# VH-VL binders against q9vpl3: the designs that were tried, part 134

Target 1, 224 residues: q9vpl3
Amino acid sequence: RGKINIQRPKAPHYERARVVAVTQPKYPELPKAKSCFKTRAERTQQQQENPYNEIIAREVRNWLDHSRLVAFFHLSSITADDIFRVRVQLHKQNLHLKSYGSKIIEQAVKNTRYEAIVPLFHSNHCIVFSPDPEKTAALLRIVRRVPQMVLLGGIVEETMLSRNQLVAYAQMPGLHAVQAQLVQTLSQAPGHLIQQLQAHQNSFVQVLDVHAKNQMNEETPKST
Key: E = the ipSAE of ESMFold2; O = the ipSAE of OpenDDE; V2 = 0.75 times the mean of E and O plus 0.25 times the DockQ between their complexes.

## First folded at step 6 (VH-VL)

Design s7 (framework fv_anetumab; at its last look DockQ between E and O 0.32; V2 from the best seeds 0.00; counts 0 for: pae E 5.2 > 2)
Fold by ESMFold2-Fast, scan of step 6:
Structure s7 (fold): chain C 224 residues (1-224), chain A 121 residues (1-121), chain B 111 residues (1-111)
Amino acid sequence: as target 1 above (224 residues)
Amino acid sequence: QVELVQSGAEVKKPGESLKISCKGSGYSFTDYWIGWVRQAPGKGLEWMGIIDPSDSYTRYSPSFQGQVTISADKSISTAYLQWSSLKASDTAMYYCARDEGLYDSYYFDYWGQGTLVTVSS
Amino acid sequence: DIALTQPASVSGSPGQSITISCTGTSSDVGGYNYVSWYQQHPGKAPKLMIYEVSNRPSGVSNRFSGSKSGNTASLTISGLQAEDEADYYCSSYDSSSTPYVFGGGTKLTVL
């Protein structure tokens, strides 16, 4: 008579899975998702005007509105098992890894101050959301070990931060001190943040190469 | 006060096993990575490897992969460096050092006092 | 791993300024702002003096400063004092090999 706490042994039918994924954004969705998010542009084009796309875009806006921490990543080829393990580790820290098609993100942020992030999602990507900005250090510690996820930047307390600014935020001891310092650092015009994000895309290529090279140089995982 | 305290000096014969320790105190041990740095007599510093004590994730320098084992026991805030079979060329001072372990931290802010390991026939 | 290039020794008199160079490539010193400097007195553990090219930890004298130009990082010590006599090591992130690579070290002699 109690509530069933066991994960479903089989993925639900497509229609039901889609409805469940849309209607329960904070509930742990089926964590054993079949595919990694390699590319979805082809599928997304035909469904741009689909009412379900607007529902998913509203879900993205809800995540943005209720998250005090949002981090953006480039996602290189990664196995379903590996991304699942990362998702589980992040979830333990109240960090929610989500992937959405580029058109959905464009719809979600169109006519908002976050529209500038759209170019970051022209290739394979993922986003981490959290209501708790104090989890930024935990986030960075976890993703440092995932060479396929490369930090592009984020949003903290509705303020867009470059990769370097987000890392600096994680190293600061308290929220009040950080807010005072960020006001001074980010007192430059909003356009300067966009320029830093664009400049970071060039540095990001170097970081991606480093992560790929380090992964190739690793002998093997010691244990299974 | 942040402090890393290492085990005492060791004198060993070639072929013997050895395990040295590094105990952290004055901070949250699982929030920082512990690296091991070697210094042969009269030589410079050489990075050996690093461990995340929260789940024992390790990464080794290519020159030390398979030659040493790094481990940690988070219940007693202690990291270890271990050899299954020592060689005379392992004679060196061994330092443990703390790395923030965040996304792009690549420096050691606090160091242990060092453990001198002498291997002679 | 390949060590970064430092002069074997540098000398100065009390009150002078000296500079120690650390030269690498575009895959380490030149490519990233992850240069650190460590001071080691005889028989003691290294101490972090500079991190991320130019930042000083709390407790390190402002006489110590760091900079970088191209593939060469520099540690400058102004108002040289007798207690500055030590070995100095640079370290950098290395994209081609390991996340930590050290220079060969520089012996600073005061007088």
Scores: ipSAE 0.331, ipTM 0.606, lowest interface PAE 2.2, mean pLDDT 79
Fold by OpenDDE, look of step 6:
Structure s7 (fold): chain C 224 residues (1-224), chain A 121 residues (1-121), chain B 111 residues (1-111)
Amino acid sequence: as target 1 above (224 residues)
Amino acid sequence: QVELVQSGAEVKKPGESLKISCKGSGYSFTDYWIGWVRQAPGKGLEWMGIIDPSDSYTRYSPSFQGQVTISADKSISTAYLQWSSLKASDTAMYYCARDEGLYDSYYFDYWGQGTLVTVSS
Amino acid sequence: DIALTQPASVSGSPGQSITISCTGTSSDVGGYNYVSWYQQHPGKAPKLMIYEVSNRPSGVSNRFSGSKSGNTASLTISGLQAEDEADYYCSSYDSSSTPYVFGGGTKLTVL
């Protein structure tokens, strides 16, 4: 009984080799961790004239209209798990991470003030929405953990901001704080002006009174 | 006013464990990351790691990875730096600092007073 | 790994202007405005003097200014005072490994 050389198995007979080659179970490649974000191709295929796209477009519009903070990100080879983690963190801060197809975005912003954002959506992207512009700093801190999220720009208080401008905005004292300071300054200004105006008027009146009193004293005939 | 107050000086022997603390006040503790910086006697500053107190996300310098553990207790606004086994080479001043940078900017705006750790046989 | 190189020491007389340089080995230091400067007096904690190349925190004297040219960031101290005698450290972001890289430090002596 020939010692089966386990270290160098003899090549099977041609016919057997053929059968083995044909019968080799093609294990389906483990689905590459389907990024929760459909590939561009998959997104484009689904974007056929589907009434559903209109609904989604309306949703996007609604988010844009009700958000005071909108940030646009490019996604570079991010995993679904990473997206999920970030989404959870953002959600805790009342920041809403959404992803839409480029065509949907285009439809959503067509003939609106947001039309200028369309060029930002030529690649894999996501949008973060917030009703609170003061959350900009929180947003930027969270995304620091995810280098795959590249900040492209944003909209704050209906103003389009570049990446650098958005970062700068986040570093500023909160709008409410600034507004409060402004209101305080403005509220103090009239008071100060009124005081200054009144001070001059009072001074003038005092001078006039002194003059009037001096004139009255000069007109009092010395009754000798 | 923003303040970071660190625990007092420590004198330890090689092989001993140590945990030092950094307490933040005057700001929302969970909104800012806390970094640790080492300064050996007569030497420069060396970044060790950083923590987000909100969820205890941590990042370490490669030189300190596995050598120390950074943690935080947000309930008491305190960050920690700990060693499982101290070495003589761990003798240094340790600073905690608040990171104020955003997105891709990293800098420390407030620093603790430092904790001197002396490890001597 | 990005290395930041600083002169070991600089000196100046009161009233003079001095500049401390911080040179990075990577082009990334030149590409981004992520340089910060810290002042450290003997036995004291570092203090932030400049962030993002040229921004000055509240409470820092206007005598301190920051600039960048190419791969070299510079801290300029105008009207040098005795109190400015300290160690100065530059720091920068390293996208490849660590968000914080410190220079070797520069000892400033006021003569």
Scores: ipSAE 0.677, ipTM 0.840, lowest interface PAE 0.7, mean pLDDT 86
Fold by ESMFold2, look of step 6:
Structure s7 (fold): chain C 224 residues (1-224), chain A 121 residues (1-121), chain B 111 residues (1-111)
Amino acid sequence: as target 1 above (224 residues)
Amino acid sequence: QVELVQSGAEVKKPGESLKISCKGSGYSFTDYWIGWVRQAPGKGLEWMGIIDPSDSYTRYSPSFQGQVTISADKSISTAYLQWSSLKASDTAMYYCARDEGLYDSYYFDYWGQGTLVTVSS
Amino acid sequence: DIALTQPASVSGSPGQSITISCTGTSSDVGGYNYVSWYQQHPGKAPKLMIYEVSNRPSGVSNRFSGSKSGNTASLTISGLQAEDEADYYCSSYDSSSTPYVFGGGTKLTVL
């Protein structure tokens, strides 16, 4: 049978306008201020005092306070699946991958010795936290496979380390073995072991001092 | 006392398969990576690829991708380099070498003695 | 193939110092501090002499030292001895292509 379809795909402009009007019940907002600059400045200041930022900053402080290992990375473009896989692999080693905004990091470390880390967060970044400083080697083995994560430095046992210092720390997996050997050797009363440990300690301290000086001096071009 | 001991010299014909080995001792084999380096007669060193024996994660040089297979058997602390079909141009000395496998570690601290592979009629 | 340029040969007299150069680009020697040096005597495996530009592994004589300036790394051997006669290879991380690149090698002759 020959039916005629005169149906229109969309409602007339009257129906469209009516639907839009019904879904917007708010009155027009008229600004009542002598100066828009003052109102805009006040809004900007109020947004800076967002209480949600303080809650997140407390979370960062809590991680810093309870983590004996903290590592900072620059993060290049990476897929969600790849970063998830990395997060899972790290979690298996009690390593916790997190990312926070630079303003939250500033807020978290304000009035602490860690304020010096703030410049590290001017670029895209991530942080790895762990209560286990002995997992530093495991962290660096995992990250070696992830070229998108570039080590910037870290904190071990509340001591700030450069990238080179953190890598050197990771290369000392026998520290616990050295401590155990020291206990056994002291039971045998060997004066030479104490001297060897002092020499190793002095060499390590000297390496940290040189690396710290190099990192602090690399960013200053000479002028005049 | 870290040591890498490679299998003995091989004389092969073109088209034959070959698998050479590198056994690590004196250290925890799965804590370090093993790289393979080629040296053609009278030529320099060429990196071929590397393996993490703990889970067999591998990476190859583009020049050798698809030309060789790198593998490991962590139960006997041994890494392998193998060819499915040798060419005369594969005549070279092949070294295995240990890499720490950490971030910031791009050097080979211990090397095997080498395996000479000769491919000729 | 070869990403790092070394002189084909160098020579020196016993007791003197010599320097072997290794020139790359900003994607390897210039951009990173992951330069290493290997010594290879005829018929022997390479031996690590210097890593991370200037570090000596345990058991390597302090006569061997390394440095870098711009895109060029250098291996310096002081107090040359007959046993130093060997081939020397530099190596570096390379961010643009192969993660390990070697130089072409330098034959050191002790006169």
Scores: ipSAE 0.114, ipTM 0.562, lowest interface PAE 5.2, mean pLDDT 77
ESMFold2 (binder alone), look of step 6: mean pLDDT 93; pTM 0.947

Design s71 (framework fv_cemiplimab)
Fold by ESMFold2-Fast, scan of step 6:
Structure s71 (fold): chain C 224 residues (1-224), chain A 121 residues (1-121), chain B 107 residues (1-107)
Amino acid sequence: as target 1 above (224 residues)
Amino acid sequence: EVQLLESGGVLVQPGGSLRLSCAASGYSFTDYWMTWVRQAPGKGLEWVSGIDPSDSYTYFADSVKGRFTISRDNSKNTLYLQMNSLKGEDTAVYYCARDEGIYDSYYFDYWGQGTLVTVSS
Amino acid sequence: DIQMTQSPSSLSASVGDSITITCRASQSISDYLNWYQQKPGKAPNLLIYYASSLQSGVPSRFSGSGSGTDFTLTIRTLQPEDFATYYCQQYWSTPLTFGPGTVVDFR
């Protein structure tokens, strides 16, 4: 009946006034109380989602704190038997091969001077720790026979070193004073650390090229 | 002091076999890559073969691949080169050398005195 | 395989002279080059590694330079014990290859 076709209401005055008041952001700040509750809930939820990661991150931080030598490697596909053999050989030299997920590494180094290393762990990786920096040469001679492990760089006496700098350090184990001086000389501001990490990426590509060429040659792996 | 002493070089008939030995002393033999380099009379140096510290990786020059085998006995500090199907062109002084290279380098800092292998009828 | 060439194949020099020996690789090998000295009837000895690094115990009159494909070995103020054959060697890829050698003879 006539209700729809005869009724012509004008736009509601109260709705227009209310929309205009809401549209004018006189105070553009978000409600701080609601934002704080959401932020706290998100932080607590992240901790609850990955409590295991926090425990392992503390283990990684402990290794970093107690190791005077830390070496970073890219790890290609390798069998359990092969990596176990490498781990045993390294252990004889007080070198400890560990593997951790990228998120665990990120949590371990967050808010530390080594936070810049996180990009090195976006793919498969492993880390070797030792309390003895004199073992750098022994480490590199052992991993030379493991084509699946490609050196990216390291930390010696809390100083980040590029692949080439770590290799240079390894060549001077009998010159302790020179080694200490090299580490001090290579210790740089955070800006220079970023340049060293970028150099690592460039050196990594170069090292992979050398590795690929060596693999094209008929190297014969033997069973032990 | 580091010393390398080769032995086993003699006159052999073509198609024959011979094993060379290199006795190492004065360093931790088990920690180093080792290599064999040969030199034909009046000619230059030719790399022959290399072996890793754990006897897991070996590499060879194409001219000897399939005929020669490199091995080591870390308990005796001794490096070996087993030479089979010998040819006249294998006549050379054979040197063993220590590879001081770390990680991606190969440089031979100590060499033995060499042992002469003559392949002739 | 990477081919190595050396020039000159031989040279004659006198004590006190400064000489240079050139080594060329058939492709770029970065700094992955060594230099060896071999005296008549003796085993080779390492002089320089990684293109320019002087081996411990080697006199400072020896120096190496170059990168990529072109390398030089320089001997300043030649001494009597320096009359020998000199070889370059690449380690960019296996098989490892040596240059043909440069003979340095007394004039």
Scores: ipSAE 0.134, ipTM 0.569, lowest interface PAE 4.1, mean pLDDT 79

Design s72 (framework fv_fezakinumab; at its last look DockQ between E and O 0.15; V2 from the best seeds 0.00; counts 0 for: pae E 2.3 > 2, placed apart)
Fold by ESMFold2, look of step 6:
Structure s72 (fold): chain C 224 residues (1-224), chain A 121 residues (1-121), chain B 111 residues (1-111)
Amino acid sequence: as target 1 above (224 residues)
Amino acid sequence: QVQLVQSGAEVKKPGASVKVSCKASGYSFTDYWMHWVRQAPGQGLEWVGWIDPSDSYTFYAQKFRGRVTMTRDTSISTAYMELSRLRSDDTAVYYCARDEGIYDSYYFDYWGRGTLVTVSS
Amino acid sequence: QAVLTQPPSVSGAPGQRVTISCTGSSSNIGAGYDVHWYQQLPGTAPKLLIYGNSNRPSGVPDRFSGSKSGTSASLAITGLQAEDEADYYCQSYDSSLSGWVFGGGTQLTVL
C-alpha cells in the first residue's frame, strides 16, 4: 500500500482543509480593548507567525526537493465537500494536494530556479506533489472532473513544463525513454515557460470556468 | 486489447424500465470514464451521459435527467445504464463508449457493439 | 435537431477525393473545442476515425485526414475505396449544453 509509510509524512492534517487553517492564522479579536490593544496583538502575532512561517516554508522546500512531480493549479470557487473528495481521490494515487500562502511560497523558492513562479500565487491556487512522475496521467484524469482546478503547468524531474508540455508528457506512458528525452529537451527555457503561462492563463481560465460552471458546479465563473 | 461487451437485445412495453450492461476488459476499468450514446433506427448519435467508475459519480444529459441511472460493479468491470418510464421513441441501439481523455480531451476511443432496446405496445 | 451540421449525404467515384463538412457554433467548435470523427459501417458500432481535429489512431489509413477552422471542421477522404461506404459523424463538446454533441451524420456512397 504505502499509505502509512509515505502517504502521510508527518502531516495527516496537512492533507486536510485544516492545514490551510494553520498556515493562515487568525487574529483573536478582543472587542472591548480593540482601540489600542491591536498594536500589541499585531506585534505578538508577527513574532509568532515568523517562526511558524519558516517551519511551513521548510515543509514546502522538502516537498519540492523530494517530489519528482509538482503541478500548479488555479483554484476557483469550490465547495468544501468537493475539494475534500478530490483530495481523497488524489491521495489514493500518492498525489498530495496542498495550498500555501504566497509569502510561504516566496520563502520556499528563494534563491532557486523556481523563484519566478511566485507571481502565479497572487490568485487562488493549489499545488499537487508526488514522488511518482508516472502518476501525471492519473492526476490529470482525476482533475478533469474538477474544472475548478485549472492546470497552469508543473515540474517533472526538476524541469519546469508548461501546461501543454505536462499534458504531452502524461500521454506518453510506455515510452519512458522518449518521455525523459522530451523533458530534457524542454528544459532550455524555464523563464520563457513562466512568461507563456502568465500570458495565456487568463484566456484559458475563462473558458474552463464557463465549462466548469455548466458541467460540474453552480454559477461562480472565474477568470485568470 | 480493449473490449466492451454489451448485454443482449431487450423488448419492453411503454412505462417499463430497462437495464443495459457493458462489461469492460483489457484495461483498468476505474481509470476511464464510461459514456452511453444511443441511436434511434435510421437516426444519428445522441449522448446520454457518463459515469466515473472509480467512485460512481455520474453526469447526465438534460433530456434524460430523472429517467436515467448509471451504475457500475467494479468486481466484474461492468457499467450499467437503466432507463425508466420507457416510451416508443426510446427505441434505439444503446452503446457504451470509453472516454480516453486525461484532461481537456472529449472523445471516445472504443465502443461496444450496442444493445437494441425496442419499446412497443 | 443535431447540434453540429453535416450534409446528409455525399458521393464519389473510386479513387476520388470527397470532403464532409461539420459546422458548429460559438459554444462548441467556435469556443475552441476539438472535433472528432467516427466511421459507422452498416450494421456496426461507430469507430474512432480522427481525434483532436487531425490525429489518426493506429490502423486508420492516411487517406483520411481532418482539419478545423473557425466554427467548422472537415473530414477529407482521398483515394476513395468501396469499403469507405459508411456513415460519418463529427463530434465535439458544447459548453452551453454542458454535453458531448454530434453531427447529424453523413452517408457516404461510393459509386
Scores: ipSAE 0.341, ipTM 0.612, lowest interface PAE 2.3, mean pLDDT 78
Fold by ESMFold2-Fast, scan of step 6:
Structure s72 (fold): chain C 224 residues (1-224), chain A 121 residues (1-121), chain B 111 residues (1-111)
Amino acid sequence: as target 1 above (224 residues)
Amino acid sequence: QVQLVQSGAEVKKPGASVKVSCKASGYSFTDYWMHWVRQAPGQGLEWVGWIDPSDSYTFYAQKFRGRVTMTRDTSISTAYMELSRLRSDDTAVYYCARDEGIYDSYYFDYWGRGTLVTVSS
Amino acid sequence: QAVLTQPPSVSGAPGQRVTISCTGSSSNIGAGYDVHWYQQLPGTAPKLLIYGNSNRPSGVPDRFSGSKSGTSASLAITGLQAEDEADYYCQSYDSSLSGWVFGGGTQLTVL
């Protein structure tokens, strides 16, 4: 026989161990982590206040201009506690998780070299910024533990990369020259890359919708 | 070429502990997760847990929590699995296996040859 | 039982086609996680045969193919050969267990 007879273990206490590690006493005064998402009402209000939107759009442009690493994610439902852990882990690696409404992103990148990214943000999303492209591997290792965040692609050293290209970049040694050459080699024409990123986003949304439905319908027969 | 070389067979008494090693070569050790999977004689595969060698973060299957400890030594590219309070039903071949490290694909591309741990009563 | 369900055995004659099923649930295959397949020859470690539902690593013959639909996956072997006699395991990730899960294994016998 080659079969394992026991495959229904109790859910691990991973969450509790991780929360304790992230919120250790040396960080007792940390405020609530910034949410990766905003309420619909908050997003609607921001869109209606065009002068305020320009101020926030300027902030987004500054992040894009001063970051050598930008990663785009689809974000499904996530608890405040879980996003807090992620933000703390990312911050330790000089990675900054931000969320902005689609209209603000469009306004921020309109008439700039980044205008092609607008279609990536038609659904729930968040962005991670860093001045250090060598942190791409650390970023992917952190978010791989967070299935609610699905990588769509990114920008490294001003070059647009698909999900698979960004993953390949992360596997390279920390030598700046080698990584810069690879980034140029892996890049595609902006139009084709955006189409590939959109296709991945649509696929990920479908997968996440199935996952969300399964989570809601997960009533394991606990009663005989 | 990627190779995972495991320590030799062990024979232990019930209640003892065993520590199995897995030495990696041919790739950047800290860039991939290392999993441990066991197989009792004549039975199927059972996942035990994993370690992220870059920061020693570990996660264990519920069945083994409190009895298993996974560690690594980056200076010699070696991962370790220690299982304590051994029972006769812990008799199995213990494999280390590499998670290829693509973001959302969780499969084991290279496996060690296995370490037979026999727990005799 | 194993979390993923496989038939305990399957058999075929040389040159025939055999299919090995792998049935999961809403927390693993049904949640969209990929299915991977491993071949284990007697006395050896498992070897990656199929990854990402349908991809073959280098060195795996094209007579091996994988597919996935809904909560189930299947491994198809065409042109069956004597050296294909082995145990086959499917594997996926389970979100409710937060861990890797295997099928119970299928012993393939070539008659």
Scores: ipSAE 0.016, ipTM 0.488, lowest interface PAE 5.8, mean pLDDT 77
Fold by OpenDDE, look of step 6:
Structure s72 (fold): chain C 224 residues (1-224), chain A 121 residues (1-121), chain B 111 residues (1-111)
Amino acid sequence: as target 1 above (224 residues)
Amino acid sequence: QVQLVQSGAEVKKPGASVKVSCKASGYSFTDYWMHWVRQAPGQGLEWVGWIDPSDSYTFYAQKFRGRVTMTRDTSISTAYMELSRLRSDDTAVYYCARDEGIYDSYYFDYWGRGTLVTVSS
Amino acid sequence: QAVLTQPPSVSGAPGQRVTISCTGSSSNIGAGYDVHWYQQLPGTAPKLLIYGNSNRPSGVPDRFSGSKSGTSASLAITGLQAEDEADYYCQSYDSSLSGWVFGGGTQLTVL
């Protein structure tokens, strides 16, 4: 099963970026809460050999292990306020926005199945976690409104997906919807099956009748 | 089930204004953009604009700027489109449509039944 | 004038395959934006037929398929049925207009 090489999504075409910028809703000033998001510089400084790095790395691993949806984003010139707004929106959907240093991520995923994500964290990045893969569409809808967040890829149901694959996944009908459809299809099948079975039975009975009639005709002695 | 219920047909005179409503149900109203699309009789579809019900942010097609106003009432999950300075060429069926935009894919997954607006002298 | 170009009409006999083209430009389809298709039956609102170039919503038969290449997209209908007689519209996003654009529509007649 070819390791989906999560290649760095090509920077959206300038025009696409413009569209995103133009289509970005201007949100009213939300109450200014102190953004827990540290600047890249602050994160880098904290990544010095801190005994807490291991603790944080464990946290990251825990998030990865317990999340059925993980999405990776590049942050481009995003303000604390913007992050806060996005965080709030995501939180309403039970999506958890986190940011970690590259070293911490590297430490966290070392010798794990997630090691392939390390190259994604060479710049300012954030991760969104969710226990519900059905929230992929919601996530991507929210992020669409935030041009500063560039989707790089993700993990859904333990499968690494490229950006395009993640988008495609989000566009798929939910599992429940598919199941419902399947159930509906299956529920209709018995009628058809019964008809087919009955048709075969009827055909068989007809054949038997013909055979019986033929046998009866053969047994009728020509009374000369 | 997602439903978009639009207001009834309107007949207006040139120069007047019309306000069409679209009541949404079956989903979280504020989570999806609402678009308005119109269709003149025997013509194709024309995009008018969109509103974000969460914050009332709007974006209008250039053709309608200055004449169209989109609003929403979140308490009753209803979107409104008002078109002013009506002209005969504004005669059309106006549709509200829910946006199901996912990242770079923007499409309308549910449509209202449409509201006929007739502008006649 | 519609930003996306469609043939005004196509026709086919029952059971045949028909294709409806949608031609855009570098600011819409060519810019990488997805193409979506809508079916509009006479006297009804448009209905989503294809989204994301090739995806079918629930309830849409598999005889409908979409594709995209370059600055163009195509809707294919196989096994044409009488009920398929409708207007079909392609849709995309145009960066130059910062808005959604539609094709002019194609009337499909089943002969």
Scores: ipSAE 0.206, ipTM 0.649, lowest interface PAE 1.7, mean pLDDT 85
ESMFold2 (binder alone), look of step 6: mean pLDDT 93; pTM 0.947

